# Ledger of designs, part 7: VH-VL binders against q9h2d6r1778to1887

Target 1, 110 residues: q9h2d6r1778to1887
Amino acid sequence: LNFKKGWMSILDEPGEPPSPSLTTTSTSQWKKHWFVLTDSSLKYYRDSTAEEADELDGEIDLRSCTDVTEYAVQRNYGFQIHTKDAVYTLSAMTSGIRRNWIEALRKTVR

## First folded at step 4 (VH-VL)

Design s20 (framework fv_fezakinumab)
Fold by ESMFold2-Fast, scan of step 4:
Formats: structure tokens, sequence, C-alpha cells
Structure s20 (fold): chain C 110 residues (1-110), chain A 119 residues (1-119), chain B 111 residues (1-111)
């Protein structure tokens, strides 16, 4: 039951270092993935071949999703998926692709 | 099995409007975007726009803005494309095509509707 | 005018290999958008042949393959057969137009 697939980037907020130091700085990194929307989750893979092999890089449980909103980013067209436990920031290559994803996600959630 | 059944050929005079239908079956109509693509005789494919059958939202190629209107009726799983102020160079086969979950991949196509614009 | 550039025609003998090119720009293929390919037999609707640069839908023979590099993509057909005679179209997304764009089409003749 897949509703939508496509390439997007997701902002990966690095975890806190085990031992913080003045010589290190934390940075946010954008990672491009192949996203697959189902009726209960948004799964992402390295590419479509990894999807075929079911080798996922990550998954967002949409059953805990509270909101999906546009969000300004430096990398193309951003939006956020808000869940009870976390906020995921994504970026689509065009405003149209972003609109399509936000609409599909909102239909899946409520 | 997925099927997209389009309305029959139309002959129109310049200045008239035409409304082409595309009836979907074999899948959840509201789960997939529907696109319209045309092809003039002996020419290549030209993208017209898309409609989201769930929301009714639309987006049109700049060339067709102001003349094209896309709508749908979810009760009969049918999408429509209306083109107004027809000109002879609008003569073409108009296809509806379903967008796969892979963005802008057209996995199933209707057989096409020939629209001839002549006096 | 088509946004993506393809040769108008290509030809080969049965059993041979042919390659059809598709050239884009920085707003489409060059921006990283995937390329899809469609086969159109005379008098029929287009049929999806390759999607996401190199993936084959169920039922498409492995004689058909796709690749992408920089601002261009290619469709390769090996072991040519008479039934391969058709028009072939590449397609991508263009960020400056915010929409789908097609190549002009290539007519394949099997000699």
Amino acid sequence: as target 1 above (110 residues)
Amino acid sequence: QVQLVQSGAEVKKPGASVKVSCKASGYTFTGYYMHWVRQAPGQGLEWVGWINPNSGGTFYAQKFRGRVTMTRDTSISTAYMELSRLRSDDTAVYYCAREDYYDYVFDYWGRGTLVTVSS
Amino acid sequence: QAVLTQPPSVSGAPGQRVTISCTGSSSNIGAGYDVHWYQQLPGTAPKLLIYGNSNRPSGVPDRFSGSKSGTSASLAITGLQAEDEADYYCQSYDSSLSGSVFGGGTQLTVL
C-alpha cells in the first residue's frame, strides 16, 4: 500500500558527542534518501535498489505525527514532520514536490 | 488491473472549448496524481499539468495557464481536462496518465482522445 | 520546442545494439532530477520503459537499460528485434518550469 515515493533530503542533527570539547563543533548535515510513504510510516532508503532489498536507513512513524508544515531552509523547499517525540526537517527539490509530499502526508495522518 | 478509459474523439471549431474525461479503475483513484500530456500529429509529447484527485489541487504548465482547467469527480473516479479558446495548433491526442509513487513517473496511460480543431 | 534534446532517429540491424541520447540542462537532468523513458509503438499510447534512470518495470526485458551522467542520459537497447521499432521519449522534471519535460523523441528503425 504505498502512496508516494521520491528523492528528498532530510536534516540529520548529529547526536551529542560522548565527551564535548572546545575543539569540536556540532553541525547539521543534509542527507539525500529515497522516501517511500505508506499508510502508517514514511520509510527512507539509500536508493530504490535498497528499497527493493528492504534495507532501510530510517523510518518516521506517522501514527505519532501531530502536524506537517512548510519550513524555510537554505536547501531548496523545506517542510517539517512533527511527531510526539521529534521534529523531522525535510527538503524537496521544487515547491511542487514539497506541496505534493505535504498533501500526501496530511492525508495519511488525518 | 489498472485502466484509464478516455472519452471519444472530438471535432471543434476555433474559439470553442473541449472537455476530455478519463475514468480510472483498478486502484484507489484518490491515492495517485493524474497528469495530462498531449501530442500533436507527428510531433512529440507535451506536458499540460496535473490534478490531485484527493484534494482537487491542480498545477498547469505556463503555456496553458488561463485556458486549461482540470477537475475530478471522486464518486465516479473520473478526471477531466477542459481546454478553452481552441486554436488549430491545439489539434492533438490528449492523454491522461497516472503518476506512480515515484515523482513524475507516468506508469499507466489512457489510450488518448483525439481533439481536432478546424473550421 | 522540446526541452530535452534527443536525436530524431537511430537505426540498427537485428541483434545489434543502439543507444539513444537525451541531453538536458542545469535546471533538469543537471540539477540531479531522474530520467524516465517511454516507448510508443505506432498508433498507441506511450508505455513506461525505464524509470529512475535505470530501473525496469515488471515485464520490460533486460535488453533495455538506462544510464545518466551529468546533464545527459542514455537508453541502450541490445539484441535489437523488429518489434522494437517505435518512438522513444526521455522525460525528467525541470525546476525552472516546475513541471515535467520531455525530449523530442527518437524514431528507432530496425533495418
Scores: ipSAE 0.007, ipTM 0.600, lowest interface PAE 11.4, mean pLDDT 85

Design s21 (framework fv_fezakinumab)
Fold by ESMFold2-Fast, scan of step 4:
Structure s21 (fold): chain C 110 residues (1-110), chain A 120 residues (1-120), chain B 111 residues (1-111)
Amino acid sequence: as target 1 above (110 residues)
Amino acid sequence: QVQLVQSGAEVKKPGASVKVSCKASGYTFTGYYMHWVRQAPGQGLEWVGWINPNSGGTFYAQKFRGRVTMTRDTSISTAYMELSRLRSDDTAVYYCAREGYWGDYVFDYWGRGTLVTVSS
Amino acid sequence: QAVLTQPPSVSGAPGQRVTISCTGSSSNIGAGYDVHWYQQLPGTAPKLLIYGNSNRPSGVPDRFSGSKSGTSASLAITGLQAEDEADYYCQSYDSSLSGSVFGGGTQLTVL
């Protein structure tokens, strides 16, 4: 049971700095993932091939979701998923994609 | 400093198998996907597949399915690519490459390559 | 056969600007997947030059820039220098192949 799938970016949680690499910058912690919305969670994978292999990069438990709202970010069109335990900041490539994700997420948590 | 150190050059006969190693250091080995990319002499880059060092999960390009196997040993931070039933057109430099912090198949660090020569 | 199309060669004089094109299709660049670029000096492994269409890794001079539009991407090199002689490869993800795809490579000659 999947309600929506697509590419978005998620802001890394504060913690250990990423390993030094040529792609690492001092100011950006956004990671692009393939997101899959189910009736109880928002799962994210490296890509759709990883989804087929069931290789999760992460998961947000939507049963604990309290709010989903637009949030201004420097990278494209941001929004936040507020849960009882954490706040997740995401970014979509267009305002329309963001609107569709917020609507889908809010339907899931109703 | 991130380093990917590959095993030395191999010369194989047609029909043999070759196993190339890639030892990672300077980062958390299980935190980043490892890819394999080859390059035939004077030719372009060709993607072979990836392994998730955390789970051991793999995915291979269609051209190599049935002949390639990717594995890893987390105790020594080493990834392996084994190619079987070698043909002369498998002669190439085989690179391991780390998928970077951003993800999205960005190869931020590369090994120096392992030349595999297949000849009779 | 490379999945992404690049010109086999390009040339320029020191100080000039060159542009290397990378043409894809609806299953890769045209589907919105990011384009990355690699520089390969003779006898060496490829090195990441541009990621995510237009971002430079630390240590890559701002003479190198990337752009993407529709089904194509471009790498621009300004202020061309002799040390820029190398092969350049574009790369993206292809949804129909479920994997990484490369361009055929472009050999840059600084005359």
Scores: ipSAE 0.006, ipTM 0.621, lowest interface PAE 10.5, mean pLDDT 85

Design s22 (framework fv_fezakinumab)
Fold by ESMFold2-Fast, scan of step 4:
Structure s22 (fold): chain C 110 residues (1-110), chain A 120 residues (1-120), chain B 111 residues (1-111)
Amino acid sequence: as target 1 above (110 residues)
Amino acid sequence: QVQLVQSGAEVKKPGASVKVSCKASGYTFTGYYMHWVRQAPGQGLEWVGWINPNSGGTFYAQKFRGRVTMTRDTSISTAYMELSRLRSDDTAVYYCARESYYGDYAFDIWGRGTLVTVSS
Amino acid sequence: QAVLTQPPSVSGAPGQRVTISCTGSSSNIGAGYDVHWYQQLPGTAPKLLIYGNSNRPSGVPDRFSGSKSGTSASLAITGLQAEDEADYYCQSYDSSLSGSVFGGGTQLTVL
């Protein structure tokens, strides 16, 4: 549970004007990534091959994490990672996957 | 083949503690969260909490915090729920239930229940 | 102290359709959390009847169906049979309580 990997979706930050190549529908805002939990951060990649190549799509700094909570979403099983600078909304395919991730994340920040 | 076998009925005096066991068989014990749900005579279902048999991590409903302790023994695939400082209104059938992977808090397998009677 | 509201009883004749409602709030069903339904025959443990709002486990007849809309959910039973006489419980997750919550239960009488 100290080191965990898996597929999840993350919601793009709201409130920004769309770029010329982006759609404005809410469904287009969910991005599927391969997530990797480390001792200090939650990293995400295009896929596990990108993880091997260390080609990051994004990273959440868990040292600034204040809370991890379940959060209802239209897309499967949601939860939020609250940090000092932002709130990240994620979605797991099953309730079990979500609970395992929340548990692992809470253990990491303690 | 999947089965949860609970310990037998208990009669306790107010102020005592009770420890109920739930032995799992037919599946990988550490692969599924185990929940405890109680039902007072003639009343509805009330969720008590869960344990992760793999990590030993637990989470309890606010009503039971400070009085309930959930543990497990992976060598015998058994989960335990201990409730302390018993009161007459703790009289209930206590169920262990396995959470499925396909539903958030969906309990697909249940033990038969353990009647705990708290009386003088 | 049930968090979800169900009618205490419902009745029907063999062959009829009955619907059992389950009313929640913005912290549970209204927040988008799934609803599960359980059937409890007298003297037995509850049995999972519907999961994830509308899915049936193997062995559950298709005359049982579930639906969800807004802050409420419903269990529909068509073609009522004597063996359906039981207590029915809805269940969801409540974010303000950070835990599972049940309805008060509905006793179904088949006349």
Scores: ipSAE 0.006, ipTM 0.603, lowest interface PAE 11.8, mean pLDDT 85

Design s23 (framework fv_fezakinumab)
Fold by ESMFold2-Fast, scan of step 4:
Structure s23 (fold): chain C 110 residues (1-110), chain A 121 residues (1-121), chain B 111 residues (1-111)
Amino acid sequence: as target 1 above (110 residues)
Amino acid sequence: QVQLVQSGAEVKKPGASVKVSCKASGYTFTGYYMHWVRQAPGQGLEWVGWINPNSGGTFYAQKFRGRVTMTRDTSISTAYMELSRLRSDDTAVYYCAREGSYWGDYYFDYWGRGTLVTVSS
Amino acid sequence: QAVLTQPPSVSGAPGQRVTISCTGSSSNIGAGYDVHWYQQLPGTAPKLLIYGNSNRPSGVPDRFSGSKSGTSASLAITGLQAEDEADYYCQSYDSSLSGSVFGGGTQLTVL
């Protein structure tokens, strides 16, 4: 019963804790995906049609999530999902969208 | 449907400024970045910069910094590009273009029809 | 002044296949940045044809396809039609310039 959906961008590869100074390297690419929040994971699809077809591009296991924090990025309003094994860097188009996603994610994290 | 309606052609003297408008409709104006791209007669496309209509934040290509200013008015869903200290080689068609859903690289899913700016002495 | 290199012209007969190359460098396509393609009919604004290397927007026929390898990308057009006569532009991002870059454009003639 707990769903949030929307467009956001994510860096293709999760990394170790990144430097808060700057900047996306040439080894990283931002990809825009349709994100779906469930009670245990954040799933992402190429678009909402792919969600209907159950064609998953990726998934973040929120059961391993340790923190969700704002993070400065080159463009838009960034934040990170910290897990035991990886850090995922995401970006929302507006500060309001970022606030709403961080709130929803923190509510889901155990 | 998505439409970007640009202002009409302008003829300017060297040293003058020009301000081109781009009125958006058919989508949430603040939900998508707006870019400006120009094309000199008989030449290729050249990227000028972008504006985030939600925040008003901007970023300009190095060669235009100090001469270009991008703004928007969210009440009328209109983006503006002002280019100052015009030179004859600024003669071009200036396009506004909406950034699509895919990013990492800026691609342009809808374009205005273009505004011809002629700079002549 | 174009950063990406395209052939200035290509030609083919109706029903044939043509390919248009887009060659970059280590600071753009070679760095892994995606390539997008635009079609510009005479006297009109460019129209998005391919984005993210190989994706087609709604309404673009599957006769148009894109690919990327190393420092280069290619647009393939199969089943050429007279309506395909246009200029075609590739576009990517360049980390050295910190901005979007375009190819010089390729004029397609269908005879």
Scores: ipSAE 0.006, ipTM 0.589, lowest interface PAE 11.4, mean pLDDT 85

Design s24 (framework fv_fezakinumab)
Fold by ESMFold2-Fast, scan of step 4:
Structure s24 (fold): chain C 110 residues (1-110), chain A 121 residues (1-121), chain B 111 residues (1-111)
Amino acid sequence: as target 1 above (110 residues)
Amino acid sequence: QVQLVQSGAEVKKPGASVKVSCKASGYTFTGYYMHWVRQAPGQGLEWVGWINPNSGGTFYAQKFRGRVTMTRDTSISTAYMELSRLRSDDTAVYYCARELTYYGDYVFDYWGRGTLVTVSS
Amino acid sequence: QAVLTQPPSVSGAPGQRVTISCTGSSSNIGAGYDVHWYQQLPGTAPKLLIYGNSNRPSGVPDRFSGSKSGTSASLAITGLQAEDEADYYCQSYDSSLSGSVFGGGTQLTVL
């Protein structure tokens, strides 16, 4: 199994991500969550205590995942999870955290 | 302790291919990405590419695409880099280097001692 | 050519402070990617000195420190010692090349 956990930020509403060259930045739309990777989904929680209580804030179904790619965002290290129905834009605190998440996600959808 | 033991020096003619090996010990081979970095005599470091020893997946720097092939053999914890159609300017010390797993981000925490590949004119 | 720019050489006397710069562009350091530093003693393989801009691996003395601002990064060495005489390389990720890039290296001479 490819289990992985950690803090990241996600754009609150799934959809087409904003252009990195937009003059306005939607920092108010970014939500920091505790992410947990499982065999079939990427789950996110308010914090690790909420994970223990199984109180989800959201979930990305990786069975419908078509691609995982780097995506330019402002200072944070962005990437996208593309599914048949939606595009999720995430941001990691360091480039190392982003690379580790992209590789873990790609292993899960193989 | 972590060790990366590389194969010995090679002398090749222009147009030939060379295959360098890197035998890992002291850690779980499939748990860490392996990179290759070269250094021409008296020159700086140049990144060549990486292999994921778990999956066999690879990624190469644009300059080397079409000429480099990276493989591994998990039964003997050994990574390989083959460079084809050698030119005189491929003369360099070729290093294998392990990526720091908990950080990632192309951070190389352990390096082999290098393999000198000489391509004569 | 190297993608990141470093001075080819720096020098200092024992006990002094030296700083080595690493200048990038909007596709690498300027895009927010982390900077790592390696020390290469004569005749040896490079050794990880600093990763993630300012983190020291175990065994690296606190005389070595790293920082990053805008499109540039710096390695500072205080209390310079003869054993610090080496080549120093910065490294980052470049989004336009989709790969790791190095500076040209800086030779540190301890006078």
Scores: ipSAE 0.006, ipTM 0.602, lowest interface PAE 12.4, mean pLDDT 85

Design s25 (framework fv_fezakinumab)
Fold by ESMFold2-Fast, scan of step 4:
Structure s25 (fold): chain C 110 residues (1-110), chain A 122 residues (1-122), chain B 111 residues (1-111)
Amino acid sequence: as target 1 above (110 residues)
Amino acid sequence: QVQLVQSGAEVKKPGASVKVSCKASGYTFTGYYMHWVRQAPGQGLEWVGWINPNSGGTFYAQKFRGRVTMTRDTSISTAYMELSRLRSDDTAVYYCARESPYYYGDYAFDIWGRGTLVTVSS
Amino acid sequence: QAVLTQPPSVSGAPGQRVTISCTGSSSNIGAGYDVHWYQQLPGTAPKLLIYGNSNRPSGVPDRFSGSKSGTSASLAITGLQAEDEADYYCQSYDSSLSGSVFGGGTQLTVL
């Protein structure tokens, strides 16, 4: 499935777009968002209503993606999207949701 | 409507192979894992394995490794399960089932085929 | 032999409550994996009854409910009806087997 939608959490880390500048951000927090996979990007929104209104909270450019792999996190089921400019750490509620997202992302990348 | 249509009943001799098909319709075939589950007459459900129709990746229960092969054809939205070196205790109804899209539904099977009876022996 | 343990049979009269237990181990239910439940009427494919421990698919009556605690799960059926006579199976994931596992099934007889 090239197009996929669902709830996940993303870690707001220094150096991760759309995080604050690297100079001002020193701690990380998990933030829950509604994620939408497209041909070229993984977009995330406050909720599905925000998606309908096209009010983005953030976007990961998959054209620069180099790898997608499982990653151990303290809560739920983590994985990382590695791009040339940043590493994004995400968490899904179940192992199957994580598995489904990783497969969909890998199909979209190439 | 979402449905899985399986091939018809098969009667095989011990040592033969059987290939069961499962044609999906009403949803994006490549978006959901497909599982195979069997049930011997009067017995319980036994998980055989899964295939990712998108990648073609598979995983089989240890009991069936070396004898089972799962494949798919995305052009006709059809999954296949081939079981070789059949024994009399392989006599069972074989089901294909779609893994649920629900948030808490990992490995839950929300849509099932009607089953294919495979009888081994005459 | 099934990996998850269920009683082979349970019975009740119309209108009563019955519960069906599903006992696992530290590699499956005890490891935090969700439990799903299926209803199988004679001669039919199984039907998803409960997913993710306690959630009902559309069309499943609220008299069916699921719960999970520790290494075990339970399916409760209230207001028992003749049409509930069926086999019921629990299912989870087992990390030591890296695969899906089922209970042995419970035959519910409505007296």
Scores: ipSAE 0.006, ipTM 0.588, lowest interface PAE 11.6, mean pLDDT 85

Design s26 (framework fv_fezakinumab)
Fold by ESMFold2-Fast, scan of step 4:
Structure s26 (fold): chain C 110 residues (1-110), chain A 119 residues (1-119), chain B 111 residues (1-111)
Amino acid sequence: as target 1 above (110 residues)
Amino acid sequence: QVQLVQSGAEVKKPGASVKVSCKASGYTFTGYYMHWVRQAPGQGLEWVGWINPNSGGTFYAQKFRGRVTMTRDTSISTAYMELSRLRSDDTAVYYCARDRYGDYEFDYWGRGTLVTVSS
Amino acid sequence: QAVLTQPPSVSGAPGQRVTISCTGSSSNIGAGYDVHWYQQLPGTAPKLLIYGNSNRPSGVPDRFSGSKSGTSASLAITGLQAEDEADYYCQSYDSSLSGSVFGGGTQLTVL
């Protein structure tokens, strides 16, 4: 019953966390998406129009989530969603946005 | 618990170099950026730069570029800041500080290393 | 010369309220970057007091609160106690400098 939506960046390739690049410039490997949190998954779309059309870019199954942790990445406010099969690295624009997302994700995982 | 233990006070002549160490314990050293911040006697805080202990990547404030070098040794969870061509106005307490989220939030600080530059 | 502007000193009596202002610009606080506050007791390292504009770390009393509006932030201390006598620093990120910026610090005297 807790839907949360917003812009965040995700590293294109889930799996082993990359060695951080410490440039203050965003890299081409980071993709900004419109994220939608449901009770069972974190879905991401190109934008809110794609969400309306249900044109999914990707999805993280939160039922397999084992942990949500802060993670040092470039200048942005990074965190990781650990699942049994993969690790997803995400980045929020502000520390407040990251804290809100981590809290919402942890409530979903229990 | 998180601890950042810094090396002891240094007295240097103008033109010399100083290398300050910061040994981390109680957390995963490579998971968090480490920053260096200095404070001249009776003055405010001044940011020097950061190092990513995982990659070894660094970024320095414009004022210190060309004179500061930050490194780390992951085998002993220690970060270093070396400042060269010291001037009397480099006299300060130098702090290492952990960046909790990568957002320049300094949640733990070392107790500081006093560097005195005098003739 | 600090990038963020704070008053050099503030004072209050025990039990009173004081506020410490922190004024930035469009490249830091005005750009939406969070403000963090640090308390420095005499002879000690700074300690994180407020993070992300208004959040308290574990162990910080609720007498301390932070707020942010436009290009400025404020630290409020209610129920002032003698042990609050310290220097207080605001800090943010500046996009034009690509680094951390601090206020000049405010010395709080408890009268």
Scores: ipSAE 0.008, ipTM 0.594, lowest interface PAE 10.9, mean pLDDT 85

Design s27 (framework fv_fezakinumab)
Fold by ESMFold2-Fast, scan of step 4:
Structure s27 (fold): chain C 110 residues (1-110), chain A 119 residues (1-119), chain B 111 residues (1-111)
Amino acid sequence: as target 1 above (110 residues)
Amino acid sequence: QVQLVQSGAEVKKPGASVKVSCKASGYTFTGYYMHWVRQAPGQGLEWVGWINPNSGGTFYAQKFRGRVTMTRDTSISTAYMELSRLRSDDTAVYYCAREMYGDWVFDYWGRGTLVTVSS
Amino acid sequence: QAVLTQPPSVSGAPGQRVTISCTGSSSNIGAGYDVHWYQQLPGTAPKLLIYGNSNRPSGVPDRFSGSKSGTSASLAITGLQAEDEADYYCQSYDSSLSGSVFGGGTQLTVL
């Protein structure tokens, strides 16, 4: 059973923000994925076709999640998923989409 | 600078197998899906399938299932497409192409590998 | 056969405007999937010309533009130049095939 699905972008790796002088270069560091929220993890796929093929691009273990917070980003509406081992930075297309994802994530980890 | 460098042209007999390589450089190889697309002489583009270089997972168009195998070697940033039980109508230029951000956009293409299947 | 339908050829004179159509179905363009366009000069690999229906990559002149409506998409080329002679392909995703689909290609001749 899946609680929520949708398109978002994730920063390829935690680190220094891209240079603002070249917007196209800055955009290349963000990876757009199809996200699927389950009861224990946030899985992400290249697209919904890859979800059908069960071909994961990555997975965030929500059992190790410590916090989910809004985070200012250069494009769209950012937030972070803090786990014991890493911080993941994501970006949603609208503030409403971000609010709904943060709400769903916080409910899942509690 | 993104580059996809493919192996050279091959001539094969019907029933043989061919393995085409695509060496990536100028970006994180495991960060982008790689697709294979072919084009028979004087014909249009035909999608063959994709590989996720990070996981090794693959998906093939129905027409090629059972004959195509896609693999990769992350140590040398190279993707491979092997097509078996070759027929004369498999004669085509085979392209590797990088997919941008999971949008099915092929933003960079290799120059192509001509595979000729003849007696 | 190609899944998306394009006219096999189109022609125009230098400085004129041409449009190339791309017709799909409810499982691809009609389902809301974006259309991308590629230009293939003779003897070369295809090159991304338009992505996401109407966006141009860096280096593509603004003479090239794309649009999408319903189950169809169009590529418009204004101010035709001799170097525009090429094959043009539309491409989308098809949910019933779970894969990429291409149009049959359109050969543009500049007279």
Scores: ipSAE 0.007, ipTM 0.593, lowest interface PAE 11.4, mean pLDDT 85

Design s28 (framework fv_fezakinumab)
Fold by ESMFold2-Fast, scan of step 4:
Structure s28 (fold): chain C 110 residues (1-110), chain A 119 residues (1-119), chain B 111 residues (1-111)
Amino acid sequence: as target 1 above (110 residues)
Amino acid sequence: QVQLVQSGAEVKKPGASVKVSCKASGYTFTGYYMHWVRQAPGQGLEWVGWINPYSGGTFYAQKFRGRVTMTRDTSISTAYMELSRLRSDDTAVYYCAREDYGDYVFDYWGRGTLVTVSS
Amino acid sequence: QAVLTQPPSVSGAPGQRVTISCTGSSSNIGAGYDVHWYQQLPGTAPKLLIYGNSNRPSGVPDRFSGSKSGTSASLAITGLQAEDEADYYCQSYDSSLSGYVFGGGTQLTVL
């Protein structure tokens, strides 16, 4: 019942080499995904069709989530999901979308 | 540095199958979709399909469904495209290309594999 | 048949400006999907020239620029040089096909 879905961008995972042909701007490191929030995970897909096919691009285990905070970024309205294993930096198109995502994510944190 | 190294040229008879490989290095193989794009001699670029190396999921252009199969081996960072029931008009250079799918753009390309189908 | 429409050829003399058009529809460029441009020198693989309508990868001269308006995009090349002689392809994404679409390609001849 608490499903939230929408387009957001996520910064390249730690340890992923930057693309030399696309390193002219920091925005070239952002990847746009279709995000789906459940009570235990934040799953992301290439698009809503990939979601229907259950073809994941990635998943953040929210049971390991320790914090969700606003974070200043060059690309739109940023925030971070802190887990035991990694810190994920995301960006929403508007400040209102960011606020709604942060509030929804904080409600699912254990 | 990002490199996509493709297998060598192939000559096949009509009705045969061909399997082309694309070995990736210089980046996290499972982090980027891999596409196959072909180009017949003197013709334009034609998209064949993609594979998500993370999940193994695939999507093919309608024209190639039933004849193309894309796979990958994550232990050697290699993607494969197999095309069956070859026709003379399948003669083309087949490219693998990495997608930065945030923009749906092909940022790195392999050098291509020439597949010649002749009787 | 290509889904995006480009003129098959364009020509110019050294130092001149040429413009290559790329015409789409409501399901691709008109739906807000970005246009990317690739340069293919004779006998080589395509190389990314412009991404996200107007951005240049590292190493691409500022003589190359891209723009987008409505259902169409354009690649402009100023100060033409002999080494610009190549095929140029536009590319976008099409929501009705759920697929990647290319223009038919434009052969640039430098006189």
Scores: ipSAE 0.007, ipTM 0.599, lowest interface PAE 10.9, mean pLDDT 85

